# VH-VL binders against Stonin-1 (STON1), part 18

Target 1, 134 residues: Stonin-1 (STON1), of Homo sapiens (Human) (q9y6q2r275to408)
Amino acid sequence: GWSFMLRIPEKKNMMSSRQWGPIFLKVLPGGILQMYYEQGLEKPFKEIQLDPYCRLSEPKVENFSVAGKIHTVKIEHVSYTEKRKYHSKTEVVHEPDIEQMLKLGSTSYHDFLDFLTTVEEELMKLPAVSKPKK
Key: E = the ipSAE of ESMFold2; O = the ipSAE of OpenDDE; V2 = 0.75 times the mean of E and O plus 0.25 times the DockQ between their complexes.

## First folded at step 11 (VH-VL; framework fv_gatralimab)

Design g47 (from g36 with heavy chain Y104W; at its last look DockQ between E and O 0.60; V2 from the best seeds 0.00; counts 0 for: pae E 4.6 > 2)
Fold by ESMFold2, look of step 11:
Formats: structure tokens, C-alpha cells, sequence
Structure g47 (fold): chain C 134 residues (1-134), chain A 122 residues (1-122), chain B 111 residues (1-111)
């Protein structure tokens, strides 16, 4: 597992605009992401089951203050929504919908790459399933 | 192992100034919010203020009782937290603890130092 | 600020007997994220505070299972099923839903 940061909340509120909080992050076989407030707790505060339609976004480097770059990545879910073609009453197309599930960050490039590699390996091992509906 | 060690306490006259330090080790200091919490002699605990982590631009917030008089700062390269106390009052007499925390409401204070004593008396 | 009120303020217990401490908040501690950030800490004699319970009922790592927390909304309870000599100290409830505030403390003593 790894010490990471999780961005919350996704929307601004009275108490905070988008903040990063420390987590202890695990990736289990079968594509299970577990987020703990700290290493050694009895249970995660959040758990995500990845499926084959999940993906990692393009990693970024973000500056938040003096002397600090943060490597960030999103975990996204792709689903398809049936849409009517413009000016057609009968023809439809399927458009991909991209949903952000999580945004994660680390100041350690080594840990960041290790995480990315681990997630990609688990995504490749997931069983094939039918395309999800929203 | 997470360790927090405060220093810089002492005797000071009302209206005086004092600067406290907290040395941190055993964790990624730059990921965490850091807090000061105080305890007057024979009394309960009172949150003093917080400085956010690097990713949240080191913003600060203070309890009303100290706002305008106290300033929290940190130096992530030295794993150190500071409390500058100005215009001290006798009611500021307390043991001052540094405490590790985050935005997480379950973790506003998960590890505490041993405390350093500030006495404001003429 | 959110006022946290503890009862009793002092409690004397025979070793091996249970103890119960009540904490009431001046408003609901339910956060918009669906969690209730009511925590308990213990300050043993001559020591700094140490963590016990987070999110109402969850023990921190290393906390004995004789400690349990419960409650919701504005009313919360910490229980010790069988008090031991090492449990002596002052217990504080503390909320993290808003800027942190503490209860006044409950001093637990051994008879």
C-alpha cells in the first residue's frame, strides 16, 4: 500500500474549496481499491470495485505551493448512452460518457508510477463484461 | 513511528511574544494539516488553529480567542510547525500541543506531541 | 462554535465494573458527506491526549475492545465494559464535522 492524497470535495462548499486529504491506499487482486484514513485501520472508509470500463486518466503534474509538484491522476468510468441522431426520429448512436470516480495525488514519483502500474495490471486481469448502462 | 516534539515554551509577561516549534518525524509531513491545541492548567482542551498542507496552499484558520494575535506557519523542508504568539494575555497560559490532522473529521487530531508550557504572568 | 456537553464530569468506578459517559452536541454532527464526525480521546494522568474512537463507534488501532461508542445526531455515549486501572484519566468527546470543539472532559477515577 501507499501514502497518497485524495481530492475532496469535488464541489466547493462553505467549509472548503476542493481540498486534498491524506489516505493510505491499497490495490487488491481483482481490481479493488481501498482507501483508509491511515495504515493499520480495521476497515477502509471507501472501497471501489473496478470493472473493465474503468481507466486511468493522463497523469498530470500540478503546482500547489512553493517547492512542491504533485503527480495526479483520475480514475474514470466509461459508459455508453443511447442518443438520437440530430433530426432523426428513429436512428440512434451510442456516445461514451466519462465519469470521474476519484482524483489521487502523490509527491513521490516512484510511488506514483508503482500505483499506476499496479492499477493497469489489475485492469488487464478483469473479466470481460457487457458494456455498462448508466 | 509518528513523533511530534514541541519546544519554545516559557515564562513571558502580558503583552509579550513567544514562538513555539514542533518537530515532526515518521510520516509524510507535507500531506498533513497541522494543528495547535492548548490546555489551561486544570482545564479542558481548546483548539487554537490549523495550517493546511502543501496541496491546499498552506492556508490557516484560527480560533476566535487568538485570531489576529497568533500566526501558524510551517517549513516542510524541516518537517517543522511553528506558532508565533503575540500580545499574550494571562488567559493564554496553557500547555500547547501540536497535533497532526487533515480535512478528515475523523482525523482532526490523530497524533499529539508531549506539549510545551507557556506561562503568561507578571 | 458547536458546544459539546459531557456528563458526568467525574466518575469513580470499582475495577471490573462498567462505565458510561454521555456527550451531547448543540447541533447535529451529521456531515453533508453522510458521516458523523464524533470522536473520543483519552488523556491519562501526566500524558498528552490519545485517540480512542472515530466516527462514533470505530476504535483506532490498538484500542482495547472494552471501549465502545454509540449514538447519533446530537447524543453520543462512550462505554467501557470492564474498567481497568490503566483506563484512569480524562475522557473528551470532540467533533470534527465543523471546526473542532471538545467537551469539558469526564475524569474517570478508580475507587
Amino acid sequence: as target 1 above (134 residues)
Amino acid sequence: EVQLVESGGGLVQPGGSLRLSCAASGFTFSYYYMNWVRQAPGKGLEWVGQIRNKANSYTTHYAESVKGRFTISRDDSKNSLYLQMNSLKTEDTAVYYCARGSFWGSYPFDYWGQGTTVTVSS
Amino acid sequence: DIVMTQTPLSLSVTPGQPASISCKSSQSLLHSDGKTYLNWVLQKPGQSPQRLIYEVSNRFSGVPDRFSGSGSGTDFTLKISRVEAEDVGVYYCMQGTYWPTFGQGTKLEIK
Scores: ipSAE 0.231, ipTM 0.706, lowest interface PAE 4.6, mean pLDDT 86
Fold by OpenDDE, look of step 11:
Structure g47 (fold): chain C 134 residues (1-134), chain A 122 residues (1-122), chain B 111 residues (1-111)
Amino acid sequence: as target 1 above (134 residues)
Amino acid sequence: EVQLVESGGGLVQPGGSLRLSCAASGFTFSYYYMNWVRQAPGKGLEWVGQIRNKANSYTTHYAESVKGRFTISRDDSKNSLYLQMNSLKTEDTAVYYCARGSFWGSYPFDYWGQGTTVTVSS
Amino acid sequence: DIVMTQTPLSLSVTPGQPASISCKSSQSLLHSDGKTYLNWVLQKPGQSPQRLIYEVSNRFSGVPDRFSGSGSGTDFTLKISRVEAEDVGVYYCMQGTYWPTFGQGTKLEIK
């Protein structure tokens, strides 16, 4: 696991300023993200099961403190919805709907890279989504 | 191992000033909110104030009993927390602890220093 | 400010016997996020305070199983199933739902 920062609230609320909270982050086999208030605690305060539609956003570098920059990444859930073009009765365009699940940050580039690599590996191991039985 | 070491305590006259320091190690200091808590002789614990991390604009909050007199600051480059105490009163006599806090309200004061003693006496 | 009231303020317990400390808050400690930020802190004689319980019932790392926290809203309890000599000290409840406030403390002694 790694020490990370979690952006709170997880979803952008137009009315509230987002803040950073320190967490200890673990990635378990099967694509499970566990977030702890502190390393060594028995129970995570939050657990997220990644699915095959989850992806990592493009990593970014943001201003954090005088001590340096913070590397940030979002876990996103991608769904495809059929959108009918307003002017065409017949043309259905599948546009990706991207939902942000969480935003994470680390001041350690090494930890950040390890995390990204680990998550990507776990995502690739996830079973393919079985087509919904009609 | 998480360590917090307070310093700067001493004897001061009423109306005087004192600056306490807390040296942090064993964790990413810049991530965490930090708190000061004091304990008067033979009394219970009293929260003094909090400073948030850079990501949260280093905002500070104080107990009403010290508001306007005490100032909390931090230097993340030095892993240091400070408490500037002005206009000291006899009732400010206490052991002062630095305590690690968190953005998470449930997780304040998870680590404490050994404390530094401040005595305000004429 | 939220007032935290502990009872009793002192108790003497025979080793191996259970102990119970009550903590009441002047207002509900249920936060809007659905969590209750009530912690217990122990200060052993001559030592700094140390963490014990967070969010009503969660033990910090290293805290023995004989310690348990419970409660909701405004009423909270710390229980020690079998008191040991090492449990001697002053126990404080602390709320973090609002700006932090502590109970008066409960001094636990061994008979």
Scores: ipSAE 0.422, ipTM 0.816, lowest interface PAE 1.4, mean pLDDT 91
ESMFold2 (binder alone), look of step 11: mean pLDDT 92; pTM 0.933

## First folded at step 12 (VH-VL; framework fv_gatralimab)

Design g48 (from g43 with heavy chain S102T; at its last look DockQ between E and O 0.73; V2 from the best seeds 0.00; counts 0 for: pae E 3.0 > 2)
Fold by OpenDDE, look of step 12:
Structure g48 (fold): chain C 134 residues (1-134), chain A 121 residues (1-121), chain B 111 residues (1-111)
Amino acid sequence: as target 1 above (134 residues)
Amino acid sequence: EVQLVESGGGLVQPGGSLRLSCAASGFTFSYYYMNWVRQAPGKGLEWVGQIRNKANSYTTHYAESVKGRFTISRDDSKNSLYLQMNSLKTEDTAVYYCARGTFYGYPFDYWGQGTTVTVSS
Amino acid sequence: DIVMTQTPLSLSVTPGQPASISCKSSQSLLHSDGKTYLNWVLQKPGQSPQRLIYEVSNRFSGVPDRFSGSGSGTDFTLKISRVEAEDVGVYYCMQGTYWPTFGQGTKLEIK
């Protein structure tokens, strides 16, 4: 596992500003993410099962202070919704709907890369997304 | 192993100043919110203040009893937490603890051994 | 500030017997995120405070299962099913839903 910061709340809301807090993050076989308040706790405060529709966002480097940078990545869930084009009565377009599940940050590039690699490996092991039935 | 070690306590006159330090080790200090908690002789625990991490711009919050007199700061490069105490009063006499915390309301999961501050004429 | 009120302030218990400590808050400790940040801290004689329970009912690592926390809203309880000599000390409830405040403390002694 790794020490990370988690962006809270996970979803942006109009009522409160988002903050970064410390967590201990584990990735288990089968694509399970466990988040702990601290290392060594018996139970995670949050657990996420990755599915074949989950993906990692493009990693970014963000400024979080005058002298500091943080490496950030989002875990996203991608679904496709059918949208009718306004200009065509007959054309149905499937657009991706991207939902942010969580946003993670690390000041350790090494830990960050290790995490990304681990998650990608687990995602690859998940069953293939069945092609939408035409 | 997580360790917190306070220092800087001593005897000071009313109106005087004192600076406490807390040396942290065994964890990524820069990620965590840090707190000061004090305990007057024979009394209960009192939260003094909190400083958040760098990602949250080192924002600070204080108990009303110390607001305007105490200042919390940190140096992540030194894994150190500080408490600058000015305009000290006799009621500030206490053992001062540094305690690790989070924004989740997760309790102070690690405490130092404390450093004693005595304000007396 | 949130006022935390503990009862009793002291109790003497025969080893092997149960103990119960009540903690009441001046307002609900239910946070908007759906969690209740009520914690219990133990300070043994001559020692620093140490973590015991978080979020009402979760034991920290190393805390014996004879300790249990319960409650909701404004009423919370710490129970010790079988008190042992090592349990002697002052117990504090602490809320973290708002800016941290502690109860007065409950001194547990052995008869």
Scores: ipSAE 0.701, ipTM 0.884, lowest interface PAE 0.8, mean pLDDT 92
Fold by ESMFold2, look of step 12:
Structure g48 (fold): chain C 134 residues (1-134), chain A 121 residues (1-121), chain B 111 residues (1-111)
Amino acid sequence: as target 1 above (134 residues)
Amino acid sequence: EVQLVESGGGLVQPGGSLRLSCAASGFTFSYYYMNWVRQAPGKGLEWVGQIRNKANSYTTHYAESVKGRFTISRDDSKNSLYLQMNSLKTEDTAVYYCARGTFYGYPFDYWGQGTTVTVSS
Amino acid sequence: DIVMTQTPLSLSVTPGQPASISCKSSQSLLHSDGKTYLNWVLQKPGQSPQRLIYEVSNRFSGVPDRFSGSGSGTDFTLKISRVEAEDVGVYYCMQGTYWPTFGQGTKLEIK
């Protein structure tokens, strides 16, 4: 497992600004991400089951002050929604619908790359599933 | 091993100033919110204030009883938390603890051993 | 500020017997995210405070399962099913739904 930061809330909330806080991450066989408030707790506060339509965004380096930078990545879920073109009832277009599941950050490039590699390996091992719907 | 060690306590007259330090080790200090909590002699615990982490631009929040008189700061390069106390009152007499936090709602998980501030004339 | 009221303020218990501490908040601690940030902290004699329970009922690592927390809304309880000598100290409830406030503390002693 790894010490990371998680941005919360994962979706916008008009009552509070987003904030970054420390978490302990685990990736279990079968593509299960567990997030703990700290190492050694018996229960994660959040658990996500990855499927083959999950992906890692392009990693970024974000500046939060003159003294330091943070490596960030999103975990996204891609689904395709059948749409009809405006002028045709017979034409169907499959458009991607991208949902952000998590935004994560680390100041350790080594830990960051290790996490990315681990998630990509688990994604490649996942069994085929039916076409995703929302 | 997570360690928090406070220092800088002492005797000071009302209206005076004092600066407390908290040295942190054993964790990635820049990820954590840091708090000050105090305990007056024979009394319970009182939260004093919080400074958030680097990713949240080091924003600060204070209990009303100290707002405008106390300032929390940190230096992540030195793994250090500070409390600048100005315009001290006898009511500020307490043991001061630094305490590590994570997110709102999660309790303070590690505490220092405290440093004593006595404000008297 | 959210006022946290503990009862009793002092408790003397025969070893092996149960203990129960009540904590009442001046308003609901249910957060808009669906969680209730009511926590318990123990200060043993001559020691700094230490974590015990988070989010009403979850034990921290190393906390014996004889400790249990329950409650909702404004009314919460910490129970010790069989008190042991090492359990002596002052127990504080603390809310984190808003900026933190603590109860007055409950001193647990062995009689």
Scores: ipSAE 0.431, ipTM 0.785, lowest interface PAE 3.0, mean pLDDT 87
ESMFold2 (binder alone), look of step 12: mean pLDDT 92; pTM 0.939

Design g49 (from g43 with heavy chain S102Q; at its last look DockQ between E and O 0.55; V2 from the best seeds 0.00; counts 0 for: pae E 4.4 > 2)
Fold by OpenDDE, look of step 12:
Structure g49 (fold): chain C 134 residues (1-134), chain A 121 residues (1-121), chain B 111 residues (1-111)
Amino acid sequence: as target 1 above (134 residues)
Amino acid sequence: EVQLVESGGGLVQPGGSLRLSCAASGFTFSYYYMNWVRQAPGKGLEWVGQIRNKANSYTTHYAESVKGRFTISRDDSKNSLYLQMNSLKTEDTAVYYCARGQFYGYPFDYWGQGTTVTVSS
Amino acid sequence: DIVMTQTPLSLSVTPGQPASISCKSSQSLLHSDGKTYLNWVLQKPGQSPQRLIYEVSNRFSGVPDRFSGSGSGTDFTLKISRVEAEDVGVYYCMQGTYWPTFGQGTKLEIK
């Protein structure tokens, strides 16, 4: 596991500014993310089962302080919704709907990369995403 | 192992100033919110104030009893927490603890051994 | 500020017997995120405070299972099923839903 910061609340809501807080993050076989308040606790305060529609966002470097940076990544869930094209009465397209599940940050590039690699490996082991029904 | 070690306590006259330090080790200090809690002789625990992490712009909050007199700061490069106490009063006499906290309801999971501040004429 | 009221303020218990401490808050400690940030802290004689319970009912690592926390809203209870000599000290409830405040403390002694 790794020490990370978690963006709270996990999803954008009507609340004002989100905050960053410390967590201990584990990735278990089968694509299970466990978040702990502290390393060594018996129970995670949150557990997420990744599914084949989950993906990592493009990693970013954000300002942490005047002199520091933080590496950030989002866990996203991708679904497809049927939409009619604005200029076509008959053409229906499936557009991706991206939902942010979590936003994580680390000041350790090594830990960050290790996490990304681990999650990607677990995602690849999951069943293939079924093709959108035409 | 998580460790917090307070220092800087001592005897000071009313109206005087004192600066306490807390040295942290065993965890990524820069990620955590840090708190000061004090305990007057023979009394209960009283939250003094909190400083958040860099990601939250080092925002600080204080108990009303110390607001305007005390200032909390930190140096993440030194894994250190500070409490600047000005305009000290006799009622500020206490053991002062640094305690690790979080943005969740998981505060004060680790405490230092405390440092004693005595304000007396 | 949120006022935390503990009862009793002192308790003398025979070893092996149960103990119960009540903590009441001046307003609900239910946070908008759905959690209740009520903690219990133990300060043993001559020692610094130490973690005991978080979020009403969760034991910190190393805390014996004879300790249990319960409650909701404004009423909370810490129970010790079988008091041992090592349990002697002052117990504090603490809320973190708002800016932290502590109860007065409950002194547990052995008869």
Scores: ipSAE 0.730, ipTM 0.890, lowest interface PAE 0.8, mean pLDDT 92
Fold by ESMFold2, look of step 12:
Formats: C-alpha cells, sequence, structure tokens
Structure g49 (fold): chain C 134 residues (1-134), chain A 121 residues (1-121), chain B 111 residues (1-111)
C-alpha cells in the first residue's frame, strides 16, 4: 500500500476549503481499491470495485506553492449513451459520459508511478461486463 | 511506526521567547496537517494552532489566546514542526504537544510525549 | 467557538463494571459532507494523550473492543463495557467539525 492524498471537494461550513487529505491506499487482486485514513485501521473508509469501464485520467503536475509539485490522477468511470448521427436516422453511435470517482495525489513520483502501474495491471485482468450505466 | 518528539521547553520569564521543535518520523510528513496542543498544570487540553500540509500551501490558524504571539512553521525536508512563542505570559505555562492531523476532521491522531514550558519570574 | 461539555467530570468504577461518559456540544457536529467529527482521546496517568475513537464510533487500531462510541448531532456517549485497571485516566471528547475544541475531561478511577 501507499501514502497518498485524496482531494476533498469544497464544503460549505466555517472551516470548509478545498483540501487534500492524507490516506493509505491499497489495491487488492480483482481491482478492489481500498482507502484508509491510516495503515492498520480495522476497515477502509471507502472501497471501490473497479470494472472494465474504469480508467486512469492523464496524470498531471499541479503546483500549490513555489516549494512543491503534486502529481495527480483521477479514477474515472466511463458510461455510454446511444446517439444517432446528425445526418442519419438509422445509424447509432455511443457517446462517452465520464464521471470522476476519485482524485488522488502524491509528492513521490516513484509511489505515483507504482500506483498507476498496479491499477493498470488490475484493470487489464478484469472480466468482461456489460456497458456501464450512470 | 509513527513517532513525534518535542523539544525546546524550559523556564522563561514573562515577556520572553522560546522556540519548540517537533521531530517526526514513520510517515510522509508533507502530507499531514500538524497541530500544537497544550495542557496547563492540572487542567484540560487546549488547541493552540495548526499548519496545513504542502498541498494546501502551508496555511496556518491559531487559537485566539495565542494569535499574534505564536507562529507555527514546518520544514518538510527535515520532517520538523516548530512553534515560535513570543511575548510569553504566565498563562502560557503548560506541557506542549505536537499532534499529527489528517485534515480538519481528524486533527490529532498521533501525539508526542510533550515538552514543558514554564513562564514565571 | 464550539463548547464541549462532559458529564460526569469524575467517575469511580469497580473493575469489571461498565462506565459511561456523556459529551454534549453547543452546536451540531454534523458536517456538510455528512460525517460527524466527534472524537475521543485518553490520557493515562503521567502519559501524553492517545487516540481512542474517531467519527463517533470507530476505534483506532489497537483500541480494545470494550470501548464503544455512539451519538449524533449534539449528544454523544463513550462506553466501556468492562472497566479494567489499565483504563484509568482522563477521557476527553473533541470535535473536528470546526476549529478543534475539547471537553473538560472525565477522570476515571478504580474503586
Amino acid sequence: as target 1 above (134 residues)
Amino acid sequence: EVQLVESGGGLVQPGGSLRLSCAASGFTFSYYYMNWVRQAPGKGLEWVGQIRNKANSYTTHYAESVKGRFTISRDDSKNSLYLQMNSLKTEDTAVYYCARGQFYGYPFDYWGQGTTVTVSS
Amino acid sequence: DIVMTQTPLSLSVTPGQPASISCKSSQSLLHSDGKTYLNWVLQKPGQSPQRLIYEVSNRFSGVPDRFSGSGSGTDFTLKISRVEAEDVGVYYCMQGTYWPTFGQGTKLEIK
């Protein structure tokens, strides 16, 4: 497992602000992603079963101060809706609808790449499923 | 193994200054919020202030009782947290703890052993 | 500032018997994210504080199952199902929904 940061969406209260919070991240066989507030807790506070329609976004480098860089990636879920081509009554195409599941960050490029590789390997092993719905 | 070790406590006259340090190990220091919490003799716990992590631009916040007199800083390259205390008052006499925080919801998951500051003439 | 009020301030318990500590906040601790950031810490005699319970009812690693937390909104309870000699100390509730504040502490002693 790895020490990462999870992007916490902005909340409306006295202390709310856009925040990154530390987590301990595990990837289990079968594409199970577990998030703990720290290593050694009895249960994860969040668990996600990846399916073949999940993907990693393009990694980015985000600068939050003159002193540092944060490597970030999103885990996204792609679903499709049927659309007719503009000029065709009979031809149907599927257009992707991309939903962000998580936004993760690390200041360690080594840990970041190790995580990305591990997730991609698990995604490649997943069994085929029906097209995802939103 | 997460460890926090405070140092720099001592005897100081009112109006004096003192700088506390907290050495951290066993975790990725730059990911965590860090806090100072104090406990006056025979009294309960009082939050002193917080410095947020690198990803949140190291912003700081202070309890009203110390605002303007205390400054929290950190050096992530040394895994160290600092508390600069100026214009000390007898009311600042306490054991000072550094405490690791996740983010606002979990400000104190690991605590150091504390260092004692005594402000008296 | 959120005031945290603990009751009782002192508690004397026969070993093996249950103990219960109440904590009340001056405002709801329900955060807009749907979570309630009410925590418990224990300070054993001569020691620094140590973590016990987070998010009302979740034990930190290494905390015995005899400790349980419950409550919502403004009213919270820490229970010890069977008090042992090692449980002596001062128990503090603490909220992290706002800038952190502590209860006054509840001293647990053995009869």
Scores: ipSAE 0.253, ipTM 0.727, lowest interface PAE 4.4, mean pLDDT 86
ESMFold2 (binder alone), look of step 12: mean pLDDT 93; pTM 0.945

Design g50 (from g43 with heavy chain S30N, light chain S32E; at its last look DockQ between E and O 0.53; V2 from the best seeds 0.00; counts 0 for: pae E 3.9 > 2)
Fold by ESMFold2, look of step 12:
Structure g50 (fold): chain C 134 residues (1-134), chain A 121 residues (1-121), chain B 111 residues (1-111)
Amino acid sequence: as target 1 above (134 residues)
Amino acid sequence: EVQLVESGGGLVQPGGSLRLSCAASGFTFNYYYMNWVRQAPGKGLEWVGQIRNKANSYTTHYAESVKGRFTISRDDSKNSLYLQMNSLKTEDTAVYYCARGSFYGYPFDYWGQGTTVTVSS
Amino acid sequence: DIVMTQTPLSLSVTPGQPASISCKSSQSLLHEDGKTYLNWVLQKPGQSPQRLIYEVSNRFSGVPDRFSGSGSGTDFTLKISRVEAEDVGVYYCMQGTYWPTFGQGTKLEIK
């Protein structure tokens, strides 16, 4: 597992705002991502089962100070929904919807790359799923 | 092993200044929020303030009782947290603890041994 | 500021008997993320505070299972199923949903 940061919301801000907090990440066989508040806890506070429609965004380097940089990546879910074309009762089209599931960050390039590689390997192993019926 | 060690406590006159330090080890310091908590003699715990991590631009927040007089800072290259205390009052007499925190709502999970500040004429 | 009120302020128990400490907040501690950041800390005689319980009911590593936390909203309880001599000290509830505030403490003694 790896020490990372998770982008989280701040309740007390009058505008919607989000901040970074430390987490401990594990990636389990079968594409299970576990997030703990710290290493050594018995229960993750969040667990995500990846499916073949999940993906990693393009990694970014974000500068939060003059002296330092943070490597960031998002885990996104792509879904297709049935839509009626031009209000037709008989024509259905699928449009992709992309939703951000998580935004993660690390100041360690080596940990960051190791995590990305691990997640990509698990994504490639996932079985195909049937699309939901609308 | 997470360790937090405070230092810099002592006796000071009302209106004086004092700077406390907290040396941290055993974790990735720049990921964590850091806090000061104090305990007056024979009294309960009182949160003093917090400094957030590098990714949140080191923003600081203070209890009303110390706002404008105390300044929290940190040096991530030295794994150190600081409390600059100015315009000290007898009511500031307490044991001061360094405590590790994280994002909003995460508990104070590790505490130092404390350092004693006495403000007396 | 969120006021945290503990009852009782002092508690004497016979060894092996249960103990219960109540903590009430001036407003709901439910965070927008669906979690409740109500914590318990223990300060043993002559020691600094130490962690016990986070998010209402979760024990930190190394905390004996005789300690249990419960509650929701504004009302919370810490229970010790069988008090031992090492449990002597002052117990504080603390909320982290907002800027942190502590209860006034409950001193636990052995009769």
Scores: ipSAE 0.303, ipTM 0.731, lowest interface PAE 3.9, mean pLDDT 85
Fold by OpenDDE, look of step 12:
Structure g50 (fold): chain C 134 residues (1-134), chain A 121 residues (1-121), chain B 111 residues (1-111)
Amino acid sequence: as target 1 above (134 residues)
Amino acid sequence: EVQLVESGGGLVQPGGSLRLSCAASGFTFNYYYMNWVRQAPGKGLEWVGQIRNKANSYTTHYAESVKGRFTISRDDSKNSLYLQMNSLKTEDTAVYYCARGSFYGYPFDYWGQGTTVTVSS
Amino acid sequence: DIVMTQTPLSLSVTPGQPASISCKSSQSLLHEDGKTYLNWVLQKPGQSPQRLIYEVSNRFSGVPDRFSGSGSGTDFTLKISRVEAEDVGVYYCMQGTYWPTFGQGTKLEIK
């Protein structure tokens, strides 16, 4: 596992100002993310099962203070919504709906990369999204 | 192993100043919120103040009893927390603890051994 | 500031018997995130405070299962199913939903 910072609240729609807080993050086989308040605790305060529709956002470097940078990544869930094209009465298009599940940050580039690699590996092991039966 | 070690306590006259230090080890210091908590002789625990991490611009909050007199700061490069105490009063006499905290209301999961501050004429 | 009120302030318990400490807050400790940030801290004689319970009912690592926390809103309870000599000390409830405040403390002694 790794020490990370978690952006809270997770959803942007909450009226409270978002903050960065410390967590201990583990990735278990099967694509399970466990977040702990502290390393060594028996129970995570949050657990997320990654599914085949989950993805990592593009990693970014953000300024979080005058002299500091943080490496950030989002775990996103991608779904598709059917929309009718305005210029076609019959054409239905599927647009991706991206939901942010988590935003994580690290000041350790090494830990950050290791985490990304680990998550990507687990995502690849997940069952492929079954093609919609035509 | 998480360790917090306070230092800088001593005897000071009313109106005087003192600076306490807390040396942290065994964890990623710059991620955590840090707190000062004090305990007057024979009394209960009183939260003094908090400093957040760098990601939150080192924002500080203080108890009303010390606001305007005490300043909390930190040096992440030294894994150190500080408490600058000015305009000390006799009622500030206490053992001062540094305590690790989190934004999840998971405060004070680790405590130092404390350093004693005595304000007396 | 949130006022935390503990009862009793002291209790003497025969070893092996249960103990119960109440903690009441001046307002609800339910946070907007849905969690209740009520902790219990134990300070043994001559020692620094140590963590015991977090978020009402979760034991920290190393805390014996004879300790249990419960409650909601403004009313909280710490229970010790079988008090042992090592449980002697002052117990504090503390809230972290708002800026941290502590109860007065409850001194637990052995008869």
Scores: ipSAE 0.771, ipTM 0.901, lowest interface PAE 0.6, mean pLDDT 93
ESMFold2 (binder alone), look of step 12: mean pLDDT 92; pTM 0.940

